# Designs tried in a protein design chat: VHH binders against Probable aspartoacylase. Part 17

Target 1, 295 residues: Probable aspartoacylase, of Acaryochloris marina (b0c2k7)
Amino acid sequence: MNTNHIRQVVIVGGTHGNERIGLYLVKKFNQDSSLLFRPNLTTNCLIGNPQACKENQRYIETDLNRCFIKADLDNHLLGRHEEKQAKVLHEQLGPKGNSENFLLDLHSTTANMGLTLILVNDHPFNLHLAAYLTHHNPQVRVYRWTQENQENAFVSSLCQLGFAIEVGPIPQGILLASLFKETETLIHQTLDYLEQVNRGASPPLPKTLTLFQHLEVVDYPKTSNGELAGMIHPQLQGRDYQPLNPGDPIFLTFEDQTLFYEGCSTVWPIFINEAAYYEKGIAMCLTHKQDISLK
Short names: E, the ipSAE of ESMFold2; O, the ipSAE of OpenDDE; V2, 0.75 times the mean of E and O plus 0.25 times the DockQ between their complexes.

## First folded at step 10 (VHH; framework vhh_8h5u_2)

Design s2 (from r2 with S58R; at its last look DockQ between E and O 0.81; V2 from the best seeds 0.73)
Fold by OpenDDE, look of step 10:
Structure s2 (fold): chain B 295 residues (1-295), chain A 123 residues (1-123)
Amino acid sequence: as target 1 above (295 residues)
Amino acid sequence: EVQVVESGGGLVQPGGSLRLSCAASGFTFSSGRYAMGWYRQAPGNQHERVAIITSGGRTRYPDSVKGRFTISRDNAKNTGYLQMNSLKSEDTAVYYCARGYDFFPGYTEFDYWGQGTQVTVSS
């Protein structure tokens, strides 16, 4: 893969149909392609899950953003709506593992995550770009969703270059002008970086990149019959990317009992109380804050 | 089509044993980062995960069944199993197997479920 010349950028919005910022950004850009014009770069915008978007639902039959395992993409027997849609996208954006596209996958969350870049690999190009973006916008956070020898099932994993953009907090199905504009700005900054690279420039980068490495997920307290037994503690609610120390409140039961974080070290929770994750048994994700040296 | 089919359920006495089978078709458990899980649902209760085996072969159990239940896979037969020992009346439920994905260690999502098999523990 030639990282010195990025020919094609693909922006995907509406991977989840009830995350409207990405959808309407794509709509905006499709109405006026000149908005994304760069002399040495072609940018196309796609709607990830058109049917889900029409229905203002996260998905129709299954989460599209879990349908991009290679084995599944190659399996014609998978016939659910999003499985078929994933194959369509794979044909356009792929092949997985050998795609030349730079892919931006736009998402939003009900959690207070601000502006987040989600990395699904450790490609140096993406790390450098992330560093560039965080330097220009200190509000931007980098969440690394990678582990050794793990295949990612996200649409963003179709391409080695690129990442997902996750913005919040925003309720499902609505738009916020501020987040819309901030996301749009981030897209333009990304395209500017790519254009500079394509012109043979080397944008100045910081020496280190601060990122949040995924550690684990935490479920809500549950009763013996599997029902919810508590809520995010008020002191933790909305504190995404803030340090959580051993002994800090983490949950509040319906009987007003406080449950505490019992880990052995400080962690940085994200996706706290994400609405879409209730069905997944995820109250939050825990991360470790770290600095990566950029070569 | 992709499917998993449970079998082996039935009536057993307390303290007895039962082995459930989960036959997979349309995909191979040993590929694509697939995991397998067993769930059960008793009347009036939510689905309870009783066992998971990751793509790497790691197993997880809740305290309610730990030490009594064992999940396993036969890759050659593309079949999963749940060995249930020391069965209690509280284990009475419809048991479901499911295909899943290992996104991270300790976190598995499931996307295909069987129709379930009834397990009844009664004297």
Scores: ipSAE 0.724, ipTM 0.886, lowest interface PAE 0.8, mean pLDDT 94
Fold by ESMFold2, look of step 10:
Structure s2 (fold): chain B 295 residues (1-295), chain A 123 residues (1-123)
Amino acid sequence: as target 1 above (295 residues)
Amino acid sequence: EVQVVESGGGLVQPGGSLRLSCAASGFTFSSGRYAMGWYRQAPGNQHERVAIITSGGRTRYPDSVKGRFTISRDNAKNTGYLQMNSLKSEDTAVYYCARGYDFFPGYTEFDYWGQGTQVTVSS
């Protein structure tokens, strides 16, 4: 269980410049680093995309959180703003896949996601920490994306240890004090666990972890020429992590026709109607709720 | 200097065939397990994706072109292709090739596009 020693924790905010909670938490901690002090941890904070943060924009030229494929990091001909910024972060936090650093990447969403941990690997350390956090914070949900034959491109993939925190709902480009404080509390809960690990403690863990495993994405309905043809159904909007059964409403067309979920099994949608995902063709991500055993 | 460059467009009669090529430079499709795609845009329409081929060779087509268009790739030549058969006047568009990456199962994002090549199908 305690197979790793964490050399440092790195908290990244502002990977997307209009996700302001993470950005301003990093600014707060940089202004007064004593707020993060733990005697058995070294903790540092970084702003992921400073120029996009200055402009209050998700990104300048391309999505930074898609730029961490190793082949792209090593390709100096990829010179768009975010491709260059990814190389800066790689120099600071790499080599990609290291196990000595713990990376916490702070994001926010317009979707009703509460406090979501986004896991991009199955490392036992990350699963145990997720179990600790869900036990101590009932608002925490765990979303796991793993894809056996494809490299992850997120900032969080730079390190084996760590994950993204995705908090919402919050409109783009603003702050909400209650969500800011809840996110800060989750950061401290994370640091408390990591300090216990570094001092050789083994905090008690639940025997199981409930998580939501990524299945697929679903786009909005479109006309034959590619125009938007409908919206998230009112009965589904805001119901992230709740079951969607075969035959349940999923979309409402502009002609007031209900479209129904036609899958064969119950799924748990998340990122429902996320504003940043219209440009990506994602109306929601479908997941499967499951319990896994912690051994 | 990272580029994908289309060639092979032109004027064809209805029922004819055309083969488009997409030459990549400044990166290697196999080095990062990239996908490749073809898009088209006719006047007054949004871009339509007409073919995707993943790094593993899986292909996808919309119903409007399925059975008539075939995407392929040659990793050794760093080049992709779109074979277009049984062309119709409605296939008239500017065709763009693109590199992409599969970020979620069944979901590809594209991040570099060519300048486009005109395909015109007319009587």
Scores: ipSAE 0.692, ipTM 0.874, lowest interface PAE 1.6, mean pLDDT 92
ESMFold2 (binder alone), look of step 10: mean pLDDT 84; pTM 0.841

Design s3 (from r2 with D102N; at its last look DockQ between E and O 0.84; V2 from the best seeds 0.69)
Fold by ESMFold2, look of step 10:
Structure s3 (fold): chain B 295 residues (1-295), chain A 123 residues (1-123)
Amino acid sequence: as target 1 above (295 residues)
Amino acid sequence: EVQVVESGGGLVQPGGSLRLSCAASGFTFSSGRYAMGWYRQAPGNQHERVAIITSGGSTRYPDSVKGRFTISRDNAKNTGYLQMNSLKSEDTAVYYCARGYNFFPGYTEFDYWGQGTQVTVSS
């Protein structure tokens, strides 16, 4: 691990206003901060997009979780609601890329993603924590959403330490008690690890981490006029993180024709049929499952 | 105010050419490694992507325009262009330019759109 002291943990909920599990966990912790108390760790909570949360909407004008590119944060002429909110969060949690704070950004999804950690960098601290969480919580999966030569724009990119937690499946705008409790448990496991680091303890870690590396996105089939022409195939729906082999069904058209995965290698689709991604042209994200060494 | 503004539309005969321009203000395309794109919308249709250029200069086109349309950008002028050759009646549409960003490989989202410029291909 490259850092031995976490100045503070910041838990963000409601980055998307209709993702209610994170929002209400932050509300719960703000109502009773003793729930997060650890003598060797400081933890604070923020609501990422308060106005979108009030409206029970993903966002007011634009996706907040796309607004954290440094050039945009520094551009005062970018004044849409979420662009202004991103500057507020940057002032509180920046400068972007700092290594003093740990940022935990809580999200939920209509896709069958279980408890997913979304890594936006390869910082050894984050990889070690991901391995700890996977080892101690068998429901946890790790998705790495990175690309070379392009700055990440997520809220979680404000700090070098930390990541997003994405939980599902859950419909937009509601709460599910079991998923709420599972998310809260994962938060406490994260805080326990971070406190151990601040005490100078070395929690035991596996030597490898299984993760799913982002490859590409696939859109729904479209007609020549741009209309939706098909749906996720029933054999694929809900099978997030399961292998998709060449020749496997991927879509079913409205005319009952099966479309098949035409790639040359096995992939692991995730965010299958995510409701928020229809507007983005994403039917699923394809990943490559791999093991990495933690040293 | 942050905006992109199209110009260069008009009436042209089949087989003809037009060059569209997309001028940006309130930001620079090079400052954030932004992508630029051209979309079109014919009456009653959804937006159709017709060209994308990344900050690194890579371009992508759908089969309907590939070989006929060329996107380019001039970072010094903060302006993008769409050269449209061998125009067909089916290219008649309002053409929009847009600012975008490659949030991950092969995937661009667009967040600022122009008002559009009409291109009409008819005799």
Scores: ipSAE 0.685, ipTM 0.875, lowest interface PAE 1.7, mean pLDDT 92
Fold by OpenDDE, look of step 10:
Structure s3 (fold): chain B 295 residues (1-295), chain A 123 residues (1-123)
Amino acid sequence: as target 1 above (295 residues)
Amino acid sequence: EVQVVESGGGLVQPGGSLRLSCAASGFTFSSGRYAMGWYRQAPGNQHERVAIITSGGSTRYPDSVKGRFTISRDNAKNTGYLQMNSLKSEDTAVYYCARGYNFFPGYTEFDYWGQGTQVTVSS
């Protein structure tokens, strides 16, 4: 893949139908394509899950952002709504593993994630771009979702180049002007970077990139019969990307008992109390803060 | 179509054993891509995960069944199993098999479920 010339950018909004910022950004850009114009770059915008968006639901039958395993994409026996939709997107954005597209997948979260870039690989181009973006926008965080010998099932994984943008906090189904504008700005900064690269320029980059590497997920406390037994502790609520130390409060039971983090080292929780993750049994994700040297 | 079908449920006495089967079709467990899980639901309770086997072959059990239940797969038959030993009355439930993905360490998400098979432990 030629990283010196990015021909095509694809922006996907509405992968989850109740995350409205990406959807309406895509709508805005589709209404006026000149807004994204760059002389040496073509940008297309797509709605990931149109039906879910119409219904203001995260998904119709299954989470679209879990439908992009290669084996599933090649399996025509999968007939659920999002499985079929994933194949449609794959035809447009793929092929997975050999796509020439740069892909931005726009999301939002009820968690206090701020502006987050979600990387699904360690491609140097993406790391450099992430460093560029974090340098220009210090509030931007980088969450690296990589697992050895594990295939990513996200739509963003269709393309080697690109990443997901996750912004919050924002309730499901609504818009916030501030996050909308910040996301839009981030998109433009990304396109500017790509345009510079296409012109043969090498934008100055910092020597190091700070990122948050995924470690594990944590579920809510549960009763023996699987019911919720507690909540995010008030002291942890909204503290995404802030250090959580051993012995710090993590949950509060319905009986007002405090549960503490029992890990052995400091971690940085994210997606704290994400509404969509209750059904998944995820109270938060734990990460490790890392500085990586850029070559 | 893609489906998993449970079988092997029935009535057993306390202390008895039972082996459940999960026949997969439309996909292959042995592809290295998919996990398999067993869940159970007793009347009035939520679904409880009783066993997971990851795509890599790692297994996990809750304390409620650890040491008594064993999850396994036969790749040649594209079938999963749940061996249940030392059964107790509290193990009475509908047991479900499910296909899953290993997204994060220690986390598996399931997308296809069977119709379930009834297991009743009673004297």
Scores: ipSAE 0.598, ipTM 0.830, lowest interface PAE 1.1, mean pLDDT 94
ESMFold2 (binder alone), look of step 10: mean pLDDT 80; pTM 0.808

Design s4 (from r2 with F104L; at its last look DockQ between E and O 0.84; V2 from the best seeds 0.59)
Fold by ESMFold2, look of step 10:
Structure s4 (fold): chain B 295 residues (1-295), chain A 123 residues (1-123)
Amino acid sequence: as target 1 above (295 residues)
Amino acid sequence: EVQVVESGGGLVQPGGSLRLSCAASGFTFSSGRYAMGWYRQAPGNQHERVAIITSGGSTRYPDSVKGRFTISRDNAKNTGYLQMNSLKSEDTAVYYCARGYDFLPGYTEFDYWGQGTQVTVSS
């Protein structure tokens, strides 16, 4: 897919204001743009939700990373803080769906996600880059989700090219130097690939890509009154991307009873016990591990 | 301003029926493939989701109301409905309508709620 010319790369940090690795990487690069310099690539950085970052909060009024549906971007009656901020980002990075810009959206998670690429489309460019990154950095995992007839609402959906990087585990509102360095390395690996494309080079690619395709979400067990009734089972906690087989423990109740996974086939849970997802009714996301052939 | 407004609440005897309406303004349910939902909250309880209808028309209900409540939507009128039949005293609550979106397969988040309408089931 050597026919693309990337007009610019935009690195977004602080889409969620308490995910500070991405925020401080953007601040670092804004203080010294020479760190990102490549002669055949233009790279810019921005802060996704500056007010939420100032407050060290995920968001002020609503989740910014849910505000990028085109109908909502075009609806000026949507006036909550993050809805306004989404329109600002749309003006800077749009029109939604453009292929001129590459967008890299930096996130972090309390879940044991390592270095995860989150793909929100099937564009061959993104798949080829994901294959390059997993080949050159074996710690990288690829999570993909799409929905037929339903538009993606993440910041990363503003551009056809690009994806989110989700790193963890890290508590909300803090920095961890090792993850910070690993994330910075992955950013440079990404920029190296993009510069090669702009130079007209054909970076060598593997023949296949292993990815984790989204299946469904699972909520925590609840009482009849809607209150939390249990927790992630200790045997599952921290085991993101590892297989969960039918009959395996999945939850432990406050009465010390084990609940079991009742599905008919093996799945690979991720975002296990993500702190931000309690309010969303997500205990984990289930995926299907698969290998795909590259075009 | 984007909002949803409930109506149709009231007092009804056990075994009776009510139909709630949810009128949307500031957006249209069809323009962005939005979902709609109904929630209720009784004193001393957390809020409970009692019905969801997706943009594609799929519906979901908890066991507490399955078979008795029916959610529907009329995109042309920009209005949703909750038909509540065979009402029981435990259905007494404030009922809220909400706008949502299917962000993942089988997963809906809601971002705008109404002020609620009281439903009271008593002899």
Scores: ipSAE 0.751, ipTM 0.894, lowest interface PAE 1.2, mean pLDDT 92
Fold by OpenDDE, fold request of step 14:
Structure s4 (fold): chain B 295 residues (1-295), chain A 123 residues (1-123)
Amino acid sequence: as target 1 above (295 residues)
Amino acid sequence: EVQVVESGGGLVQPGGSLRLSCAASGFTFSSGRYAMGWYRQAPGNQHERVAIITSGGSTRYPDSVKGRFTISRDNAKNTGYLQMNSLKSEDTAVYYCARGYDFLPGYTEFDYWGQGTQVTVSS
């Protein structure tokens, strides 16, 4: 792909139907496309899961943001609502692995994530852009999900260029003006960067990018019969992106017993107590904070 | 249609053995893309994962069945198996096979489940 000229940006909102920030941003921009105008760039906005959005549900039958495995996209026998929708999106935004689109996938979370860029690959263009955005907005965090040699299943993985934007905390199904505006600003900053690139400019970047590399998923403690056995400890609640040290409290059981982090090194938890992850029994994700040199 | 179908369940005495099968259709286990898991649900309990085999062939078991259960796949038959030895009364449950995907190392999600097969361990 040509990273010297980005022809088209696609903004997807409503990948999850109960994450309303992205949905209503897309609606706003579709009502007035001039809001996203750049002379050397075309930007289109799409609703990822229209039916889920209408129902104000995360999804109808399955998580759309898990439906973009290449083998599944190529399998016509998959008939669930989001599987079919994924194929529609793939046709529009793909092909996966060879798309020239720049893709922004908008999400929100109940966790105290602030403004987060979620990278699903190590493409230098995305890393540089992430560095640019974090420089212009120090509030922005970068979460890197991917590891080498593993296919991502997110909608954002349809395109090599781009990333997901995750904002919070916000309850499911509602809007917050502050997050709405902050997300909108981040979108414009992204488009500005792309426009500069398309004009042949090289925006100044910091020498180093700080990011949070995914380490593991942590489940809630369970009883012998598989039920939840505890909650996020009050001391940890809301402390996304803050260091968690060995011996720090992590859970509180229903019997008021404290469970402690038993890792051997400091980690940085994220998506703490995310509502959407309860169905999977996931309490949080752990990350490692690291600085990478931009070459 | 994508589906997995379990078979091989039945009544067995404590200390006995059973071999469950999971026949996949509509997708291929051997593609190296999918994981497989076995789950069980006893009355009044939630689903418990008793075995997983990743797309790369790595296996994991909970302590409750480790050393007794073995998960495997026959790629030629597009079928998964759960060999259960030294069965205990506590192993009585409906056993389910599921298709999985390894989204991250050590993190697998499962999306297609079978209807289950009953395993009863009783003297």
Scores: ipSAE 0.868, ipTM 0.930, lowest interface PAE 0.6, mean pLDDT 95
ESMFold2 (binder alone), look of step 10: mean pLDDT 81; pTM 0.808
OpenDDE, look of step 10: ipSAE 0.733; ipTM 0.882
ESMFold2, fold request of step 14: ipSAE 0.749, 0.746, 0.745; ipTM 0.896, 0.893, 0.894
ESMFold2 (binder alone), fold request of step 14: mean pLDDT 83, 83, 83; pTM 0.833, 0.832, 0.834
OpenDDE, fold request of step 14: ipSAE 0.850, 0.841; ipTM 0.924, 0.920
ESMFold2, look of step 22: ipSAE 0.639; ipTM 0.852
ESMFold2 (binder alone), look of step 22: mean pLDDT 82; pTM 0.817
OpenDDE, look of step 22: ipSAE 0.383; ipTM 0.740

Design s5 (from r2 with R33K; at its last look DockQ between E and O 0.01; V2 from the best seeds 0.00; counts 0 for: placed apart)
Fold by OpenDDE, look of step 10:
Structure s5 (fold): chain B 295 residues (1-295), chain A 123 residues (1-123)
Amino acid sequence: as target 1 above (295 residues)
Amino acid sequence: EVQVVESGGGLVQPGGSLRLSCAASGFTFSSGKYAMGWYRQAPGNQHERVAIITSGGSTRYPDSVKGRFTISRDNAKNTGYLQMNSLKSEDTAVYYCARGYDFFPGYTEFDYWGQGTQVTVSS
């Protein structure tokens, strides 16, 4: 892959059908393709899960953004709606591991994530671009999702280059003008960066990138039967990307008992109380704040 | 289970004609809910959309095939068609049928592609 020339950008909205910002950005850009025009770049927009989008549901049968494991993509016996759809997208955007596309996957969350770039690898091009974007907009956070010996299952993992944009807080199924515009701005800034690279320019970058490295997920307190036994503590609610220290409150039981964080070091929780993650048993994700030196 | 199955591909000489069929199951094209589209992919190229028929029955074609290709549906058979006339060597590709959704006028998105049918135009 030639990182000095990015030929094709693909913007995906509607990977989750009830996250409407990405969907309507795709609609806007397809109504007027001139909005995304760059002389040395082709940009296509598509809807990840059309049926889910039409029905204003996160998904039809299963989470599309978990269907992009290579083994699953190669398994023709998998027949659920999103499994089939993932294969379609793989054919268009892939192949996984050898795609030449730059991929932007647009998402929104009920959690107070602000403007977040989600990286699924440590490709230097993506790190440099993330640094560029964070420098131009200090509100932008970078979440890196990598786990040792674990393949990423997200649609964004189809391409080495690119990342997901996650914006919040926003209730499912609605639009917020502010987040819509902020997402749009990030898209344009990304395309501008790519265009500069294609022209042989080297945009100035900071020497250091601050990112939040994925550590683990935390579930809600549960009964022996697997039912919810508590809620996010009021003091933690909405404190995404804020430090959580040992001994800080994290949950409140239905009996008004406070549960505390029992880890050994400071962490930075994200996706706190995300609505879609209740079914996944995820109350929050824990991250470690890191400064990476850029070469 | 939603399925789309293409057929009718083959070898044809330049200037010849083919009619492709797209048999749908698990959903109904005539319900007014779904669009239908045809795509093709030549070796080394990206997928190219060659025809769309909207849920309302409107059709769209790119300039590359306009006047030569015609998309249609038979509601009774729940089958879509692509009539290809005046075929050229550059029309050689695997052709795919897909189920579509109309999100606003002039824009249709697609899911559930079939396995495709090979069309080869050669003398």
Scores: ipSAE 0.332, ipTM 0.714, lowest interface PAE 1.7, mean pLDDT 94
Fold by ESMFold2, look of step 10:
Structure s5 (fold): chain B 295 residues (1-295), chain A 123 residues (1-123)
Amino acid sequence: as target 1 above (295 residues)
Amino acid sequence: EVQVVESGGGLVQPGGSLRLSCAASGFTFSSGKYAMGWYRQAPGNQHERVAIITSGGSTRYPDSVKGRFTISRDNAKNTGYLQMNSLKSEDTAVYYCARGYDFFPGYTEFDYWGQGTQVTVSS
């Protein structure tokens, strides 16, 4: 009846080396594996980018969480540090797209994201688990992004089952005990669900799931020469997952001019003012809040 | 070795035209649905993206060059091009081609750049 069987759960921390909560949870679990023990589930932990973790840096040469396109994984001429590390993880967790492993990739953010699940596919297993987690942990929110005809490049795309967990707000390079404990609780809730699945159980689920579907990214305002020309508006800062209506303030320029959201419909911004995204030209991600039915 | 290599730069008069080429080796633009793009940098300035072409052929340009610059690609030759018309003195810069990928809808990041080719527009 329940055909999915999870061969192993792999928890990855330190995919970005300065996102310390995930790294230290993995270290904790590796020091005492009994903390994750469940009789009907095998769970292993990995450090995604050990050298970046040693340096307390997001990455050494390029963003590891962009390196999992199949063509790049198969291209041995791509030899930057993170490209090589992606091939190591692919060997351990692949082939890409397998359904026998469950992958949980731990991240943290400077944005006010609370406990966010990042889904990169529509697999019913992941949607059902997301519904279980939001029901049992009301602070959990679900962000989904997919794009037609374009392969996902995140670590979490190595497996059909699983997703990333993104927790914040927390400054880069540090630990925060309350968020560490909240993340650990979410991990255990996830493992409890997965063990039930391996026992052939059908955990009770709500009929619907509220999620935030990715729409687009928005960059900071720039001068003609490409320099920053403004900042997240004070009325928007920290308001992740809250509505942004047409005409609402979105940026404040260095000349004290308010810029307004010019879209035609209400959106729900997230990753607002994420420190790691300045180099990527992303001030925020816009989403559409929606309910989906679970079947 | 994975590379993109620019050619076709030079000195032109204002109002003139120039065509840049971007040859890729060590990967093929079509194998991973890669985008390609052109950047420029004048001394003391940040890199400016001046053209993007996706694997599907869609193009994007900033207002500073829209209508004057045209990006294209020839997947059979593994080569991209930038046709630059109506050149102005402010177009003087080192021009770089780059390999990219659309990680989000309508959003491209670039991960490999060439060494650049100088374009100088002078009276």
Scores: ipSAE 0.718, ipTM 0.880, lowest interface PAE 1.4, mean pLDDT 92
ESMFold2 (binder alone), look of step 10: mean pLDDT 81; pTM 0.808

